VH-VL binders against Mucin-19 (Muc19). Designs and how they scored, part 2

Target 1, 175 residues: Mucin-19 (Muc19), of Mus musculus (Mouse) (q6pze0r851to1025)
Amino acid sequence: STCHVYGEGHFRTFDGESYSFDGLCQYTFLEDYCGQENGTFRILIESVPCCENGLTCSRKVIVTFQDQNIILQDGKVTAVQTAESTDCRERSANLYSIHTVGLYLIVKLLNGIILIWDKYTKVSVILDPSWQNKVCGLCGNNNGDLKDDFTTRHSSVAAGALEFANSWKTSQECS

## First folded at step 4 (VH-VL)

Design a7 (from d7 with heavy chain I103F L104F; framework fv_denrakibart)
Fold by ESMFold2-Fast, scan of step 4:
Structure a7 (fold): chain C 175 residues (1-175), chain A 121 residues (1-121), chain B 113 residues (1-113)
Amino acid sequence: as target 1 above (175 residues)
Amino acid sequence: EVQLVQSGAEVKKPGESLKISCKGSGYSFTNYWIGWVRQMPGKGLEWMGIIYPGDSYTRYSPSFQGQVTISADKSISTAYLQWSSLKASDTAMYYCARQEYDFFTGYFDYWGQGTLVTVSS
Amino acid sequence: DIVMTQSPDSLAVSLGERATINCKSSQSVLYSSDNKNYLAWYQQKPGQPPKLLIYWASTRESGVPDRFSGSGSGTDFTLTISSLQAEDVAVYYCQQYYDSPYTFGQGTKVEIK
């Protein structure tokens, strides 16, 4: 199943819900923590405005996976070790791979998650079927039921996209 | 404010190449898809394909894939439709139109004035 | 490909009377996941490019007079002009954007009696 965001905050969740939200903060696009401490990854997004009128010029993507931060911004990818490791080369070789295919940058994570970035505003995530009903965030919960795709960080179902998306801010102090 | 301005009418012979243009202004050109629509004389509308100018990603109608090339130059906010070898059957009005950046919406909210292409011997 | 069929091919209506144009898709353009109909209506006056009237089957584009309305769901759609004005003489097209390739109906020509 696929989830994506593009342009001025046009979202399509894994279960097929569409909505619009163009926030100025950092948001959880997808994660498996879902209120618990035993998660394994997070994908965070930020809109980068290029015009004074607030139009989204690009999106910054941050993938936190294992002891790595993979940062997609300004048309390039950087990976940063987040924790000390005695054998970083062996671990990193098997945690993810990065490919450029045409104009797209593709990050494949060992856990069966594929991230596709057009180096601009479009971010897509493809999940392997083992992730059904194990994720949350702006991409929805991937449980095959559209009715609860607006599940907030607080495990309630939002009436609208604005309330839903704002619940997935990574910082309560961002307006 | 939002405008799509197309190049002028063309009269060509079969076998000649042609490239027509569609220049966007008044909006962020790289954030909206541009579509091309053909209208043969006295006939209806045919969707040819779309391009996202930010990365030049294109999608074609199967009927037009291989017959035309759609491209864009984001530095001058211009999209193009090109033929390597024109045929008399290419005689038509060609419209460019702006579409929201969205694979799920194929409706066109702003249209160019059209470019009439006439191909005759 | 999804085939769009309009009826009638041409319609003559007196000024001030109601005009009704039908559009039928060969398969449903209602997406169950978002409950939206991926259907638009365009107006094309002689010598002019098409102009968007309606999208999502029933949402009127900004600036379009309220005498134009869209209705229907799934495979059967209607464009209604509640009180025809002289400026409404045009060819009207429905379009599906549910699946690629996007396809248009053959057009319905609206003329004054």
Scores: ipSAE 0.005, ipTM 0.473, lowest interface PAE 13.8, mean pLDDT 82

Design a8 (from d7 with heavy chain I103W L104F; framework fv_denrakibart)
Fold by ESMFold2-Fast, scan of step 4:
Parts: structure tokens; C-alpha cells; sequence
Structure a8 (fold): chain C 175 residues (1-175), chain A 121 residues (1-121), chain B 113 residues (1-113)
């Protein structure tokens, strides 16, 4: 299953629902917490504007996985240990791989998630089948049913895209 | 007006269980991390761990992993720190403190008044 | 773990005089990608909880008097109180949040001469 966002907030969820939302704050694109404590990752997105013209020039992506933050910004990938995590320097396994194909920067996570970034506005996430029914966020819940793709952070079904997308705003201030 | 209000002082014996609380008000409790910091008598500050109340995701300092349990009940805007079996070495002031959700911030902007825990025979 | 070491352990300064507290980290807390130092300073007055003074090494928290300033980068940091007031008697702690676990310095006690 594949989810995309591109341009001025054009989204297509894993279950095939399309909507538009051009928020300027940080939002949960995808996670497996979904109101519970047994989560393992988060993918957050932010639109980066072109000065004052109001157009989205690029998207910043932050992946929190296995005590690391993987940041996709300014055409490159950086990784830093999360301040709240245990020391990941003692881990023996490679947690992710990065490679470039044409104009795309690809991050493959060991948990079966593939991030594809065009270094600008387009961000895509590909999930392996083991993630069906286990995720939530702006990408939807990946359950094969379009009826509940607008499931909010509060586990309700929103009447429209604006209510849905705003429910996935993080606590980080937009200013 | 952001406030963190902690439960009152406790006097316990070794081997007893204890659960202390930290209630947040004046902000969206589920959108900020709550950390716990220990200060033993006459000593400095030690970070114990942190919880995101919105989904109860927790991270512990390695020194405190398995020694305490951090939890939260978002319906009453309260975080908890719990011991199954207290030791005399747990005698300390315990503070809760608020941190923004951003993984890149690890400083604490608002602190509770502290809960003094005394463990003696 | 990143070890934070403060100096001096205690400092006696006359009212109106400058107080300088140093903090050294065992590893750099400067993140090259965002060019930020993951370092905070706290004030703890007798009988009170800690209070945030400075974050990102040099950004003053809202409501903190401008006589408090933070400086430094990488491994060496300084908290300066330009003109010590009676209410500034406290223990001051630096904290790194670059890596887990978060660690604090041992504290510097500031008192009036």
C-alpha cells in the first residue's frame, strides 16, 4: 500500500481516498501509536514555504524509529539520536538504508516501511502487508476500507478533510 | 496559565509500593511530554524518564529502566510515577516537568512543586 | 552517557557584581545539521523546584531577566549573571538534551559575599 502527498497538500491515502489540505504546521503523516502505548514509529511532515508567496516549496520529513530521528530536509538526510531514547550506539543491526534513484531519495526502514522523497514537495510511503490495520495519521488507517479513512486522532470519523487533517496536527507551534 | 501540581509527601517502609501523581492544567495535557526528575537529599538532578500522555509512549533513563513505572491517565490530565517495592535509596524529592512534543527539545519549561518520598525503617 | 561538569562548585559574589558559571560536556552537544547547541540552564532557589532560564545555549526563557545570558558552543558553555541581585541566590544547573539519557551538571551554588 502506498500513500502520497505532493504540491499544495494533495494527499492520497493507502486505501485510495484523495483530499487536499495545505496546512503550514507539523502533522502526523503516519504512525503506529494510534492512541496506544505500544507504538514503534512516527513520520511527521511540515510544509516549507517559499518566503512570503504562500506556495509550498518543499516538505520536511521527520521519522522517529528505534531511538533515532531521521530528517529529510534541504535535499539531504540526517540522523540523530532522540534525546528521550536509550543509547542506540549499542545496536548491532542497521536500522535503515538510504539510496538515490533518479531525482528521488529513498529511505528503507527495517520495519518494512519505505519513504520516497523527491527532495521537494512529494513524499510517498510504501508499507509492507504486515502493516495493514496497524497505522493512522494523514495517510489513513490502511485497513482496506475507504469509509473510515478520515479517522481522526481521537478515533472518530471526520465529516470532511479539514477536520480530519487538523486532528493530526502535532503540539509543535506553527509560528 | 500552565501548572503542574504533584501529590503530597510520602513516608514509607522498604518493600512497600507507592504511586505519586502529577496533574497538569492550563494547557492541552495530551500534547506535551511529562518528564520525571529525581533529586536525592543534598545532590543534583537526575532524569528518570518521560511519557507522552496522548498515547502513553514512554522512554526511561537506563539507570531507572525496570526500577520504576511511568504512566498517564489523559482523561484526568495526570501522570504517575510508581514503585512496586521501595528501597531506602529511593529517598528523594521527585519532580515532574513539562516538555514540548518535538523530539529535538529536551528542556523542561514548567515544573511541579515536587513530592518528597522518604523511605526508612 | 554525556557527562556534564560545572565549575566552580560554589561561587560567592557581591551584590551588583558579575557571576560566571561554566559547564563542560564530555561530547559535543552541537548538532551540525541545525547548528543548535542542545543545552539548557536551570535555577533552583532554596525550597523551590528548578526553573528554566536558558535553552538552545543562549535563548532566554520568557519572563527571565535580561541580566541572565548564556553563551558557548560545542562542549564549553557559560551562564552569566551581569549584576547579581539578592533573589539570584540559588543553585544553577546545566542540562544537555543532545542524547539520551538527559544529563545535568552537578550544580553551582551562587551566594552573596
Amino acid sequence: as target 1 above (175 residues)
Amino acid sequence: EVQLVQSGAEVKKPGESLKISCKGSGYSFTNYWIGWVRQMPGKGLEWMGIIYPGDSYTRYSPSFQGQVTISADKSISTAYLQWSSLKASDTAMYYCARQEYDWFTGYFDYWGQGTLVTVSS
Amino acid sequence: DIVMTQSPDSLAVSLGERATINCKSSQSVLYSSDNKNYLAWYQQKPGQPPKLLIYWASTRESGVPDRFSGSGSGTDFTLTISSLQAEDVAVYYCQQYYDSPYTFGQGTKVEIK
Scores: ipSAE 0.007, ipTM 0.471, lowest interface PAE 16.3, mean pLDDT 82

Design a9 (from d7 with heavy chain Q99H; framework fv_denrakibart)
Fold by ESMFold2-Fast, scan of step 4:
Formats: structure tokens, sequence, C-alpha cells
Structure a9 (fold): chain C 175 residues (1-175), chain A 121 residues (1-121), chain B 113 residues (1-113)
């Protein structure tokens, strides 16, 4: 299963639902927390405008995995540890791999998640089958059913894309 | 043709410093990783660490962290392996080798000829 | 660290006969997302640097004779030389590149019987 976002907020979920949402805040693109404490990762996205007209020139991507933040922005990748312990330095460094193939940057997480970034607006995530029905966010819930892909942060099914996407803002301070 | 050419054999005494080199040619030096591999006499291969010459980012095996320094000078397409104070246990053949795409996964497709380092009193 | 264990330590095979070398990893080197095994095989002749033979467990490097083949998945891997030739006398090493530090097996010496 593959989920995409590109351009001015054109999304396609894992289950094949398409929608448009041109949000200006930070949003949860994909996570496995889904309202619980036992999650293992988050992928967050932000649109980065260019010039004066507000058109999206790129997307910033933040991957939080095993107490480490992997930040994709300005065509670069930066890894920042969120944990204070130095005991986990080798573990954290070995939990993902990064490939550059042509114009794409690929982050492979050892938990079966592949993140692909074109260094501009397109972000794609590929999940192995073990992630079926275990994820949530703007990418949907990966359960094979289009009818509940608009599952909000509050575990309800939204009637429209705007209600759905706004539920995945990471900060209530952003409008 | 892709080549990695290493510096010549070294004979040193314990406590001396040493810096050996690995010069790449026939490819874009800053687009590939250079790794260092130790082989002690009559023994197998041990990965020591890698460097990305484009930004001098290094990764070390825990066994070699603090024991050696890996560096590179991209203006002359050369990577280095350095000891501040040699020990007799550093006696070994040292290979440099390149791998293609990323810092965390890699097989070594081209190898240097090796630099024999002998440390004895 | 992922520990790589080869068997046997040495084997003698007659010219033209099949040689089989095994390599076991202490944990899986199969990455489920790309379905690739992060495992390579090298050949080292006396006085020479190692030479890459196989990568991704079963892909032959350009210029390597087709008598060399790699197989296996997860934790158990095999290098096969279908018809041993005189120039194949060497020490063979498996290597995992799934996780850091990269680790090699202890080596298998192949010699003529």
Amino acid sequence: as target 1 above (175 residues)
Amino acid sequence: EVQLVQSGAEVKKPGESLKISCKGSGYSFTNYWIGWVRQMPGKGLEWMGIIYPGDSYTRYSPSFQGQVTISADKSISTAYLQWSSLKASDTAMYYCARHEYDILTGYFDYWGQGTLVTVSS
Amino acid sequence: DIVMTQSPDSLAVSLGERATINCKSSQSVLYSSDNKNYLAWYQQKPGQPPKLLIYWASTRESGVPDRFSGSGSGTDFTLTISSLQAEDVAVYYCQQYYDSPYTFGQGTKVEIK
C-alpha cells in the first residue's frame, strides 16, 4: 500500500481515496499512535510556501522513530536525537537507511515503512502488509475499505475532507 | 576505470603516529562512501568505519571509535585513516573500499590494494 | 551486533565438483519493505584484496562467472560454486550490511582435494 501528497495538497490514501487539502499548518501524515500511548512512529508534514502568492514550493517532513527525529527539508536530511541517553546512539543510527536515487530521497525504516521524497512537494509512504489496519493520519487507516478513510483523530468518520484533515493538525494554535 | 590506490607499507614503533591514504580516481569521489577494513595477519575482515567525502560525515564501528580517525580531502579525492599512538595490536593489512548509495547499507564494489602496517619494537 | 557464522571453516573439493559454503546471521538481514537480503559474498586470494562476488544475497557482480551463485533468505545463506576451477582456490567471506557495524563471517577456505 502507497499513500501520496503532492503539489497544492493533492492526497491519495492507502485505500485509494483521493482528496485535496491545502493546509498551512503541521499535520500528522501517518502514525501508529492513533490515540494510544503504545505507538512507535510519526510522520509529520508542513507545506513550505514560496514567494508572495502562497503556492507550495516544497514540503518539510519530520519522522519521529525510536526517540530520533529525521528531518527532510531544503533537499537535505538531518537526524536529531530526542533522547538524552548516549546509550542508544548506535541503535538510533541503525534504525533506518537513506538512499538517493536520481532526484528522490528514500528513507527506509526497519519497521517496514518506506518514505520517498522528491525534495520538493511530493511525499510518498509505502507500508508492508503487516501495517494493515494499524495506522492513522492524513494517509487513512490502511484497512482496505474506502468508506472509513476519513477517520479523524477522534476516531469518528468525517463526511468531508476539510473536517478530516483539520483533525490531524499537530497544534491547535495554528488555523 | 574506477581505482582506489593506497599508500605504501609502513613500519612503525609503538607510540608513533601514522596517517595512511586512499586515492580514488575514475569516478565522482564525493558521490560515494569510502570504508576502511582491517585484516590482522592470518585472520578475517573487520569493518572499521566509513566516510562520505562530500561533507566528511563519518560512521565508526564501536570497536574502532576513539582508536582511529577517518577523514577525507575532496579537493584531491583522497580519504585517510589515522592513529595518534600506534600499538603492536594495530599490525594488520588495511583496505579502503567504496560503496554506492547511502551511509547505512552497503556492499563494497571496488577495493584498494591494501596498506600493510607493521608495529613492533 | 549481528554475528555472521560460516561453515565449514575449510573444505577441499575436486576440480569440476560443486563447492557449497554456508553463512548464518544471528538475526534476520531481510528487510520486509523492499524484500531484499542485505548480504554480500567476497572472494580473497592470497596477497590480494577481497573481490565482490554477490550482493543482495543472489545478484552476481558484473564480470563474475556464472558458476558462482548465492541463495537463501533471512538468516541462512549459501554460496555455491557449481564446478570448481583452479583459480577459485581462495577464502570466501559473507558480509551483512543490514545494520551497523557491518560484520563479516570468519571465512571459509576452499582448496583443491
Scores: ipSAE 0.007, ipTM 0.486, lowest interface PAE 14.2, mean pLDDT 82

Design b2 (from d7 with light chain S33E S100Y; framework fv_denrakibart)
Fold by ESMFold2-Fast, scan of step 4:
Formats: C-alpha cells, structure tokens, sequence
Structure b2 (fold): chain C 175 residues (1-175), chain A 121 residues (1-121), chain B 113 residues (1-113)
C-alpha cells in the first residue's frame, strides 16, 4: 500500500483517505511505535517554507531506523548514527539502500519500507503487506478501514484533519 | 463517466496572449494531476508540463519552462494553459490529460479532445 | 533527456495478421527496486486524442481489447496487435515516465495492406 504527501500538505493515507494540512512543525509521517516503546522505526516530516511568502518549497524527511537517522534534505541524503556505542557498524548499506531514479531519491529500508522523495515537496511511502495494522501517523493506520484513518496519537478518532494532524506533532520545537 | 473537456479552437496573431482551458468531470479533480501535451501539425507528442490542482504544484518540461504558464482552479475543476506572447511556432493541437496522483505514475489515462491553436500573421 | 525511438516509422499489415511495433529508450526505464518498467503505449486515431493502451510496459488498460499486448524490459519494448482489425488503423506512441521530462517516441503509423 502507499501513502503520499505533496505541495501545501496534501495527504493521501494508506487506506485512501485524502486531507489537507499545512503544518509548520515536525510531524510523525509514519511509525510503528503507536504509543508503545516497542517500535522499530519513525519517519518524520517537516515543511520547509520559502523565505518571503511562507509557501512550502520543500520537505525535509528524517528516518530513524536501527540506530540511525537518515536525513533527506537539500536534494541529498545524510546518514547519522544515533547511538555512539562501541560496536560501530560501518556497512550501513545492509540496513538500507539509496538510489537516484530519474527525478526521485529512493530509500529502501531493510524492513521492507520504501521511501520515495522528489527532492522537493513530494514524499511517498510504500509498505510491504506485512505492515498491515502495525503503523500509525499522518499516513493512517494501514488497516483497510477508512473509518479510523484519523486515529490520533492518543488512539481516539479525530473529527477533522486539523485535530488529527496536530496530534502527530513531535516534541521538537517549531521555531 | 470521466471526461476532460477543452475550450474551442483559437486563431491568433503573433504577440497576442491566450489562455485555454481543460475542465474535468466525473471524478475527484484534486485526486489527479493534469498534464499538457503539444502536437504540432503532422508531428508527434511533446509533454509540456503537469499540475496538481489541489495546491497548484507544477512541473514543466525544460523546453516549455518560461514559455507557458500552467494553472488550475479546483473550485470549478478546470486547468489552464496560458501564453503571454504567442509565436507562429506555437501553432499546434494542445491536449490536456489526467495522471494518477502517485509520485511514480506518469502515464495519462484520460485525454481531452484537444484545442487547436493557430498562430499566423 | 531520455530519447524514445520507435521502429518502424510506418507499418502495413494485412487484416487479421500480427502487427509488431518496437520502442527503444536511450537509457533503462526499469527501476530495480520495484521491478517496474516505466513505459506506456498510446493509440491515436485520425482526428482523435491519444488513448492509453498499456502501462507499466505490459499491463493492459481496462477496456482495451486483449489482442493488444506489451512486452519487453529495460531499454527494448514491443507492442503487439495479434490480429489487426480495421479499427486499429492509427499512430501508436510509446512514452517513458521514468524521468522528467516525460518523453514520447516519434510514433509508428499502422495501416492495412
């Protein structure tokens, strides 16, 4: 299944719900923590505005996976190890692969998640079927049911997109 | 049924401005991209650019960047292609066509009937 | 830009016989991670807009007769019409959507002998 965001915050969830949300902070696009501590990854997004007019000019994507932050920003990928443990594994290619395919930058994670970025505002995530019912965030819960696509961080169903999206704001400051 | 209806044929002189339209119906207009394709008389197809009507996000072919403006008004399910100053070399049939919203999907499943633009002195 | 080259430029085939149109891309349009070829085929009849026939190189669009099939991978692609009908007289175009700008082949005109 696939989830997309592009432009001024136009989202389409895995289950097919469409909505708009033009947030200025960092938000959880997709994760498998879902209120628990036993998760394995997070995909976070930030809209980067144009300096003068405030319109979204690009999206920054941060993938936290197996002790690494993979940052998609300014048309490039930067990988940073989050734990500075004594056993540093240098061959990160085993954890993920990065390809430039035409206009797109593609990150394939070892866990079967494919992230596609057009180096600007468009971000897509493709999930292996094994991830059904195991994810949450702005992309929805991937359970095949449109009724609960606006499931908030607190496991309630939001009445609208603004309440839903704001519930997925991370603790990182907007300023 | 899904349908894209384009504005009628235009006959213009070099230097004149022109704006042609493409109205979508029978589907959710903001769930699809609209692309513009030029076909010069007796020639093949040339992709000009594409717009997402939901937020007016556009991409242009380098050959058409700065030569035309693509826009859309989602409230009336209409996309536009505009020239500020026409040239004789702009004489062609112009098609609009829709593309699924998916970032990797670049084929066009439904096409308008075309707008013939003739630019002559 | 990815250049799409079709062959032949024109093709005359007897009614009921097989028509074969080739399309070659200047670089691969196969993406290894999803195993998809970013290639489509269109039919354009005189006085009409193009009509989508095939996408992802071999997937037939809904409503397209099964006599139309697409094959190939990477840089070399084929559109086959297994038994040419009178209504199949048209120009056929391949299109790549692997990279921007999207590009079309020059077209192959199919006529009845």
Amino acid sequence: as target 1 above (175 residues)
Amino acid sequence: EVQLVQSGAEVKKPGESLKISCKGSGYSFTNYWIGWVRQMPGKGLEWMGIIYPGDSYTRYSPSFQGQVTISADKSISTAYLQWSSLKASDTAMYYCARQEYDILTGYFDYWGQGTLVTVSS
Amino acid sequence: DIVMTQSPDSLAVSLGERATINCKSSQSVLYSEDNKNYLAWYQQKPGQPPKLLIYWASTRESGVPDRFSGSGSGTDFTLTISSLQAEDVAVYYCQQYYDYPYTFGQGTKVEIK
Scores: ipSAE 0.006, ipTM 0.522, lowest interface PAE 11.5, mean pLDDT 83

Design b4 (from d7 with light chain D99T S100D; framework fv_denrakibart)
Fold by ESMFold2-Fast, scan of step 4:
Structure b4 (fold): chain C 175 residues (1-175), chain A 121 residues (1-121), chain B 113 residues (1-113)
Amino acid sequence: as target 1 above (175 residues)
Amino acid sequence: EVQLVQSGAEVKKPGESLKISCKGSGYSFTNYWIGWVRQMPGKGLEWMGIIYPGDSYTRYSPSFQGQVTISADKSISTAYLQWSSLKASDTAMYYCARQEYDILTGYFDYWGQGTLVTVSS
Amino acid sequence: DIVMTQSPDSLAVSLGERATINCKSSQSVLYSSDNKNYLAWYQQKPGQPPKLLIYWASTRESGVPDRFSGSGSGTDFTLTISSLQAEDVAVYYCQQYYTDPYTFGQGTKVEIK
């Protein structure tokens, strides 16, 4: 299944719901925590505005997976390991792979999640079938039913996109 | 049921502009990618790019980026391939073809009949 | 770019005999997380558009006769026609969709002996 965001906050969820939300804060695009402590990853997004026309020029993407923070920003990828440096040297490679061809940067995570970024505003995430009904965030819950795709951080179903998307802010202090 | 119908053959001179079309029917046009594939006379297949008509997002082969423009009008279920200035080397059969929604599922299940473009002085 | 190389360029097979076409990719098209090979096969008859035969290396498209089968993994792939029929005279192409740009093999022409 595939979820997308592009342009001025145009989203399509895994279950096929489409909505628009032009937020300027950091939001949870996709995660498996969903109110629990035993999650394994988060994908966060932020819109980067254009000075010249006020439109969204690009999106910054932050992936946290195991002890890695993978940052997609300014057309490039930076990966930062949070483990100690001695652990880094002994750790087996292969937590993720990166492919850069033409317009796209593709990050494939060992857990079956594929992230595609056009280095500008479009971010797509693809889940293998093992992730069905195990995720939440702006991409929806991937359960095959679009009626509950607006499931908020508090496990309620929002009446509209604004309430839904605002529930996925990572900070209550952002305007 | 599912059909992709392309515009008719074109004969053009170098430097002229051209826009050819591919109309989908029998399925939800906005739920599938449309790809364009070039086949030069007596040669094999070359992928040019794809478009998702639901949002007009495009992806090009690097060898065709800047040489052609791919667009779509979802209100009439039609995708387009356009040249601003044709060259003799653009002489080829051009196919449109449908790809499943998932961007990584990049095989083409239905193909148009092709549009022959001939560019000569 | 992933380069797709087919062999042979041309193949003459008697009616009812097995035809075997090989396709080699310059790098693996197997994705370890989903264990899928991002490889398809097409048939193109003279004057006609290509027709999808096989996807995910070995999955036969609906309506394609059982005599067509795909096999292989990683970098080496095979399309087999178990018993060649007259209507199978065509050029066959492999295609990878593992990375951008999508690339096709040069084609293998299958003719009757």
Scores: ipSAE 0.006, ipTM 0.501, lowest interface PAE 13.5, mean pLDDT 83

Design c1 (from d7 with heavy chain Y57W; framework fv_denrakibart)
Fold by ESMFold2-Fast, scan of step 4:
Structure c1 (fold): chain C 175 residues (1-175), chain A 121 residues (1-121), chain B 113 residues (1-113)
Amino acid sequence: as target 1 above (175 residues)
Amino acid sequence: EVQLVQSGAEVKKPGESLKISCKGSGYSFTNYWIGWVRQMPGKGLEWMGIIYPGDSWTRYSPSFQGQVTISADKSISTAYLQWSSLKASDTAMYYCARQEYDILTGYFDYWGQGTLVTVSS
Amino acid sequence: DIVMTQSPDSLAVSLGERATINCKSSQSVLYSSDNKNYLAWYQQKPGQPPKLLIYWASTRESGVPDRFSGSGSGTDFTLTISSLQAEDVAVYYCQQYYDSPYTFGQGTKVEIK
C-alpha cells in the first residue's frame, strides 16, 4: 500500500481516495496510536511556503520513532533524541536506515515502514499488508475500504476533506 | 554495455513451484530497480512489481501481491520471480527490466529477452 | 489505478507515410512540482522484448531514430512516426510511471498498408 502528498496538498490515501487540502499547520500524516497510548511511531508534515505568495514550495517531515525525532527539512536529515529518551540499549542502534537515491531521501524503519521524500513537496509512505487497519492520519486507515478513508481523530467519518484534515492538526492553536 | 539475461523457458504443471532469474551486467546492479512485467499470450503488458537489489526492497502491483515473490541476490547480480503454486493462468512471457530515474518511480530502459512459462496439465 | 487507453487498436500505414498513435490517461500524469509528464512509449516487435522509445512524454531515448517523436501533456499524449519504415512494424505501448501501480495502454499494432 502507498500514500502520497505532493504540490499544494494533493493527497492519495492507502485505499486509493484522492483529495486536496492546502493547510499550513502541522498535521499527522500517519501514525499507529489512533487514540491509543500503545502506538510506536508518528509521521508529521508541514507545508513550507514560497516567500510571500503562500504557495507550497516544500514539506518538512518529522518522524517520531523509538524516542527519536528524525527531521527532514531543507534537503537535510537531523536525528534528535527526545527529552524522554533513556536509550541505554546498545542493540537499539539500528532502528532505522537513511538512503539517498537520485532525488529521493528514504527512511526505512525497522517495523517495515518506508518513508520517501523528494526534498521538495512530495512525501510518500509504503506499508506492507501487515499494517492493514492499524494506522490512521491524513493517509487514511489502510483497511481496504474507501468508504471510511475520511476517519477523523475522533473516529467519525468526515463529510469532506477540510473537516477530515483539520481533525489531524497537532495543535488547535494553528488555523 | 548494459545487459539483462533471463533464465530459459519452463514447462510446469499446476501446483508446482517455480523460480526464474534475471542477471544484470554492465552496470552497478545495486543502484537500479529491477521490474517484472507479464505478457499473457496475445495480450499486452502488465507490471507485476519491482525490487531494489541494494536492500531487497520490493513493491508489488496489487494484482500480484501475494501471488508471486520477487527477490534478488546482489552478490551475483541476479533478481528472481517465484511462485509457490503455479496456475494454468500463469502461462505467459515474463520480462525483467531495469528502471531508470529514481528509487520510487521511473521508466524501463533495458529489458531482458523474456522467459516463457507454460503451465498445463 | 490510472487507466491508460490507446487509440486506435490497430493502424495500417503506407511506407513513408505518417503514423499517429494516441494515449489517454484517466488522470493527469503531469507532476506540478517538476512540470514533467511521467509517461513513456515502448516498441515491441514480434518475438522481441519491448524497447524504450520515449520518456518524459517527449524525450527520445538514445539511439532511437528521429522519425519517432512524442508530444502531449496531462492526460492526452501522442506518438508520431513521421515516415514509416518496414522495420517499424510493431505494437506500441504507452506507460505511466506517475503513480503505483505502473500501468500500460492496451497497445496499438502498426502494420504496412
Scores: ipSAE 0.006, ipTM 0.501, lowest interface PAE 11.6, mean pLDDT 83

Design c2 (from d7 with heavy chain N31D S56D; framework fv_denrakibart)
Fold by ESMFold2-Fast, scan of step 4:
Structure c2 (fold): chain C 175 residues (1-175), chain A 121 residues (1-121), chain B 113 residues (1-113)
Amino acid sequence: as target 1 above (175 residues)
Amino acid sequence: EVQLVQSGAEVKKPGESLKISCKGSGYSFTDYWIGWVRQMPGKGLEWMGIIYPGDDYTRYSPSFQGQVTISADKSISTAYLQWSSLKASDTAMYYCARQEYDILTGYFDYWGQGTLVTVSS
Amino acid sequence: DIVMTQSPDSLAVSLGERATINCKSSQSVLYSSDNKNYLAWYQQKPGQPPKLLIYWASTRESGVPDRFSGSGSGTDFTLTISSLQAEDVAVYYCQQYYDSPYTFGQGTKVEIK
């Protein structure tokens, strides 16, 4: 399954729903927490404006997986350990790989999630079939049913895209 | 059904400007890339560039960068290929073709019928 | 740029016989991380636009007859038509989409002898 966002907040979910939302804050693009404490990853997005007119020039992407934060910003990738990894002092296995094809950056997570970034506004996520019905966020729940793609952070079905997307805003302050 | 319909044949003189079109229908126009491919008489296929109509992002083949402009008008589901000053060497069949949103799927699944451009003095 | 070279330039095959077209890339189009070959095949009949036959080197496009198959990996690829039909007379092109710019082979013309 594949989800993407591009341009001025044009989204297509894993189950095929299309909608537009041009938020200026940080939003959960995809995660497996979904109201639980036992999640393993999060993918967060932020729009980066290019001019005073507020047009989106690029997207910043933050991936949290295991004890790593992988940041896609300004055409480059930065990976850093989270605070939790200091407790261990053990060398962790490499849990992801980064590749390029043409002008695209590809991040492959060991858990079967592939993130593709064009270094500008387009962000795509490809899920292994094992992730069916296990995810939530702006990409939808990947359950094969379009009718509940607007599932909010509160596990309710939103009447429209604005309510749906705003429910996935993180606690991070807007810029 | 998915269709790409291109504008009609053009006969031009060197130095003239030209803008040809490719209208998509039967699908969400802003969810797919539109590529342009040139075929000179009796020759093979040359990729010129692509546009993503959702945000007007363009990519050009280095050999066509600065020689043509690719644009789109999503309100009428139409992509364009434009020359500011035509040369006799621009005589060719020009195809538009649809590419899935992911550049990693850089193959073209639907093609327009082609626009023949003839440039002669 | 990745250069795509096809062989032969032209091929004459009797109806019902096997046709084989080769395509070589100047560098590998196999992406090691997904183990996929970024290679497509197109058919162009006289007076018509190209039509997609195969993508990812061996995946047949929906609606394409079973007699068309693609094989190969890395730098060497083959398009096979197992039993040539009259409607298969065309020029066939391979295309790489591993790297920008996308490039096509020069084409192989398939005719009936």
Scores: ipSAE 0.000, ipTM 0.489, lowest interface PAE 14.4, mean pLDDT 83

Design c3 (from d7 with heavy chain I50F; framework fv_denrakibart)
Fold by ESMFold2-Fast, scan of step 4:
Structure c3 (fold): chain C 175 residues (1-175), chain A 121 residues (1-121), chain B 113 residues (1-113)
Amino acid sequence: as target 1 above (175 residues)
Amino acid sequence: EVQLVQSGAEVKKPGESLKISCKGSGYSFTNYWIGWVRQMPGKGLEWMGFIYPGDSYTRYSPSFQGQVTISADKSISTAYLQWSSLKASDTAMYYCARQEYDILTGYFDYWGQGTLVTVSS
Amino acid sequence: DIVMTQSPDSLAVSLGERATINCKSSQSVLYSSDNKNYLAWYQQKPGQPPKLLIYWASTRESGVPDRFSGSGSGTDFTLTISSLQAEDVAVYYCQQYYDSPYTFGQGTKVEIK
């Protein structure tokens, strides 16, 4: 399954729903926490204004995987430790790989999630079939049914895209 | 059956505007990209850009950015290629072609019959 | 930009004989993560639009005769027509879709002797 966002907030979910949302804050693009504490990853997005008129020129992507944040910004990738990582005896295996394929920056997570960024506004995520009905966020729930792709952070089904997308806003201060 | 049907040949003078069309049928028009490819007389193929009709997202080849406008009207399953001011160097055959939605897939599986544009004084 | 160069520019082959067309990219079009070559081949007959023959360097499009085959990896690719038929007279183009802008080779014209 594949989910995309382009330009000024044009989204297509895993189950084929399309919608537009031009958010100014940080939003959960995809995660497996879905209201629980036992998740393994988060993919967060935020629009970066390019310009004199405030149009979205690029998207910043943050991947939180275990104790690391992988940040895609300004055409490059950086990896930083989370502030709460305290176990000095822990050795992380290779949890992800990063590749540049001409026009794309690609992050492949060990758990079978592929994140693709064109270094501008387009962000795509590809899931293997094992992730069916295990994810949530702006990309929908990947359950093969369009009826509940607008599942909010609170496990309700939104009537429209604005309510749906706003429920996935993070606690980061919005300007 | 999948078909892309393009508008007929055009004969124009330099400085004139032009809009040519590409109508898709036999598939879900909003689920595929439509690309435009130029072929100058006796020359090879040049990719100009593409559009995803579902949300009108466009990307252009750097050589064609600002030279043409690509648009689509999903209500009638039609994509467009437009010039605000034609030049003699725009004389060419223009093809539209369908491309799978996935961003790493850039091959064209179905092609329109082409629109010949002749620009002369 | 990735530059695609075909050889030869033109080729004359007798009916029933093998035709071989080469395509070279200025940089690798093999993506290591999915192990795929981002290369396609098209056939353009006189007065007709291009038609997809091969994608992912070696996968034949549905409905394309099995006398057409693609091979190669990285920067060097080959289209082979194992037994040329009269209807195969055309110009053949390779195309990379590894990087933007997508680029085509200059074309190879295949003629009958």
Scores: ipSAE 0.006, ipTM 0.510, lowest interface PAE 11.4, mean pLDDT 82

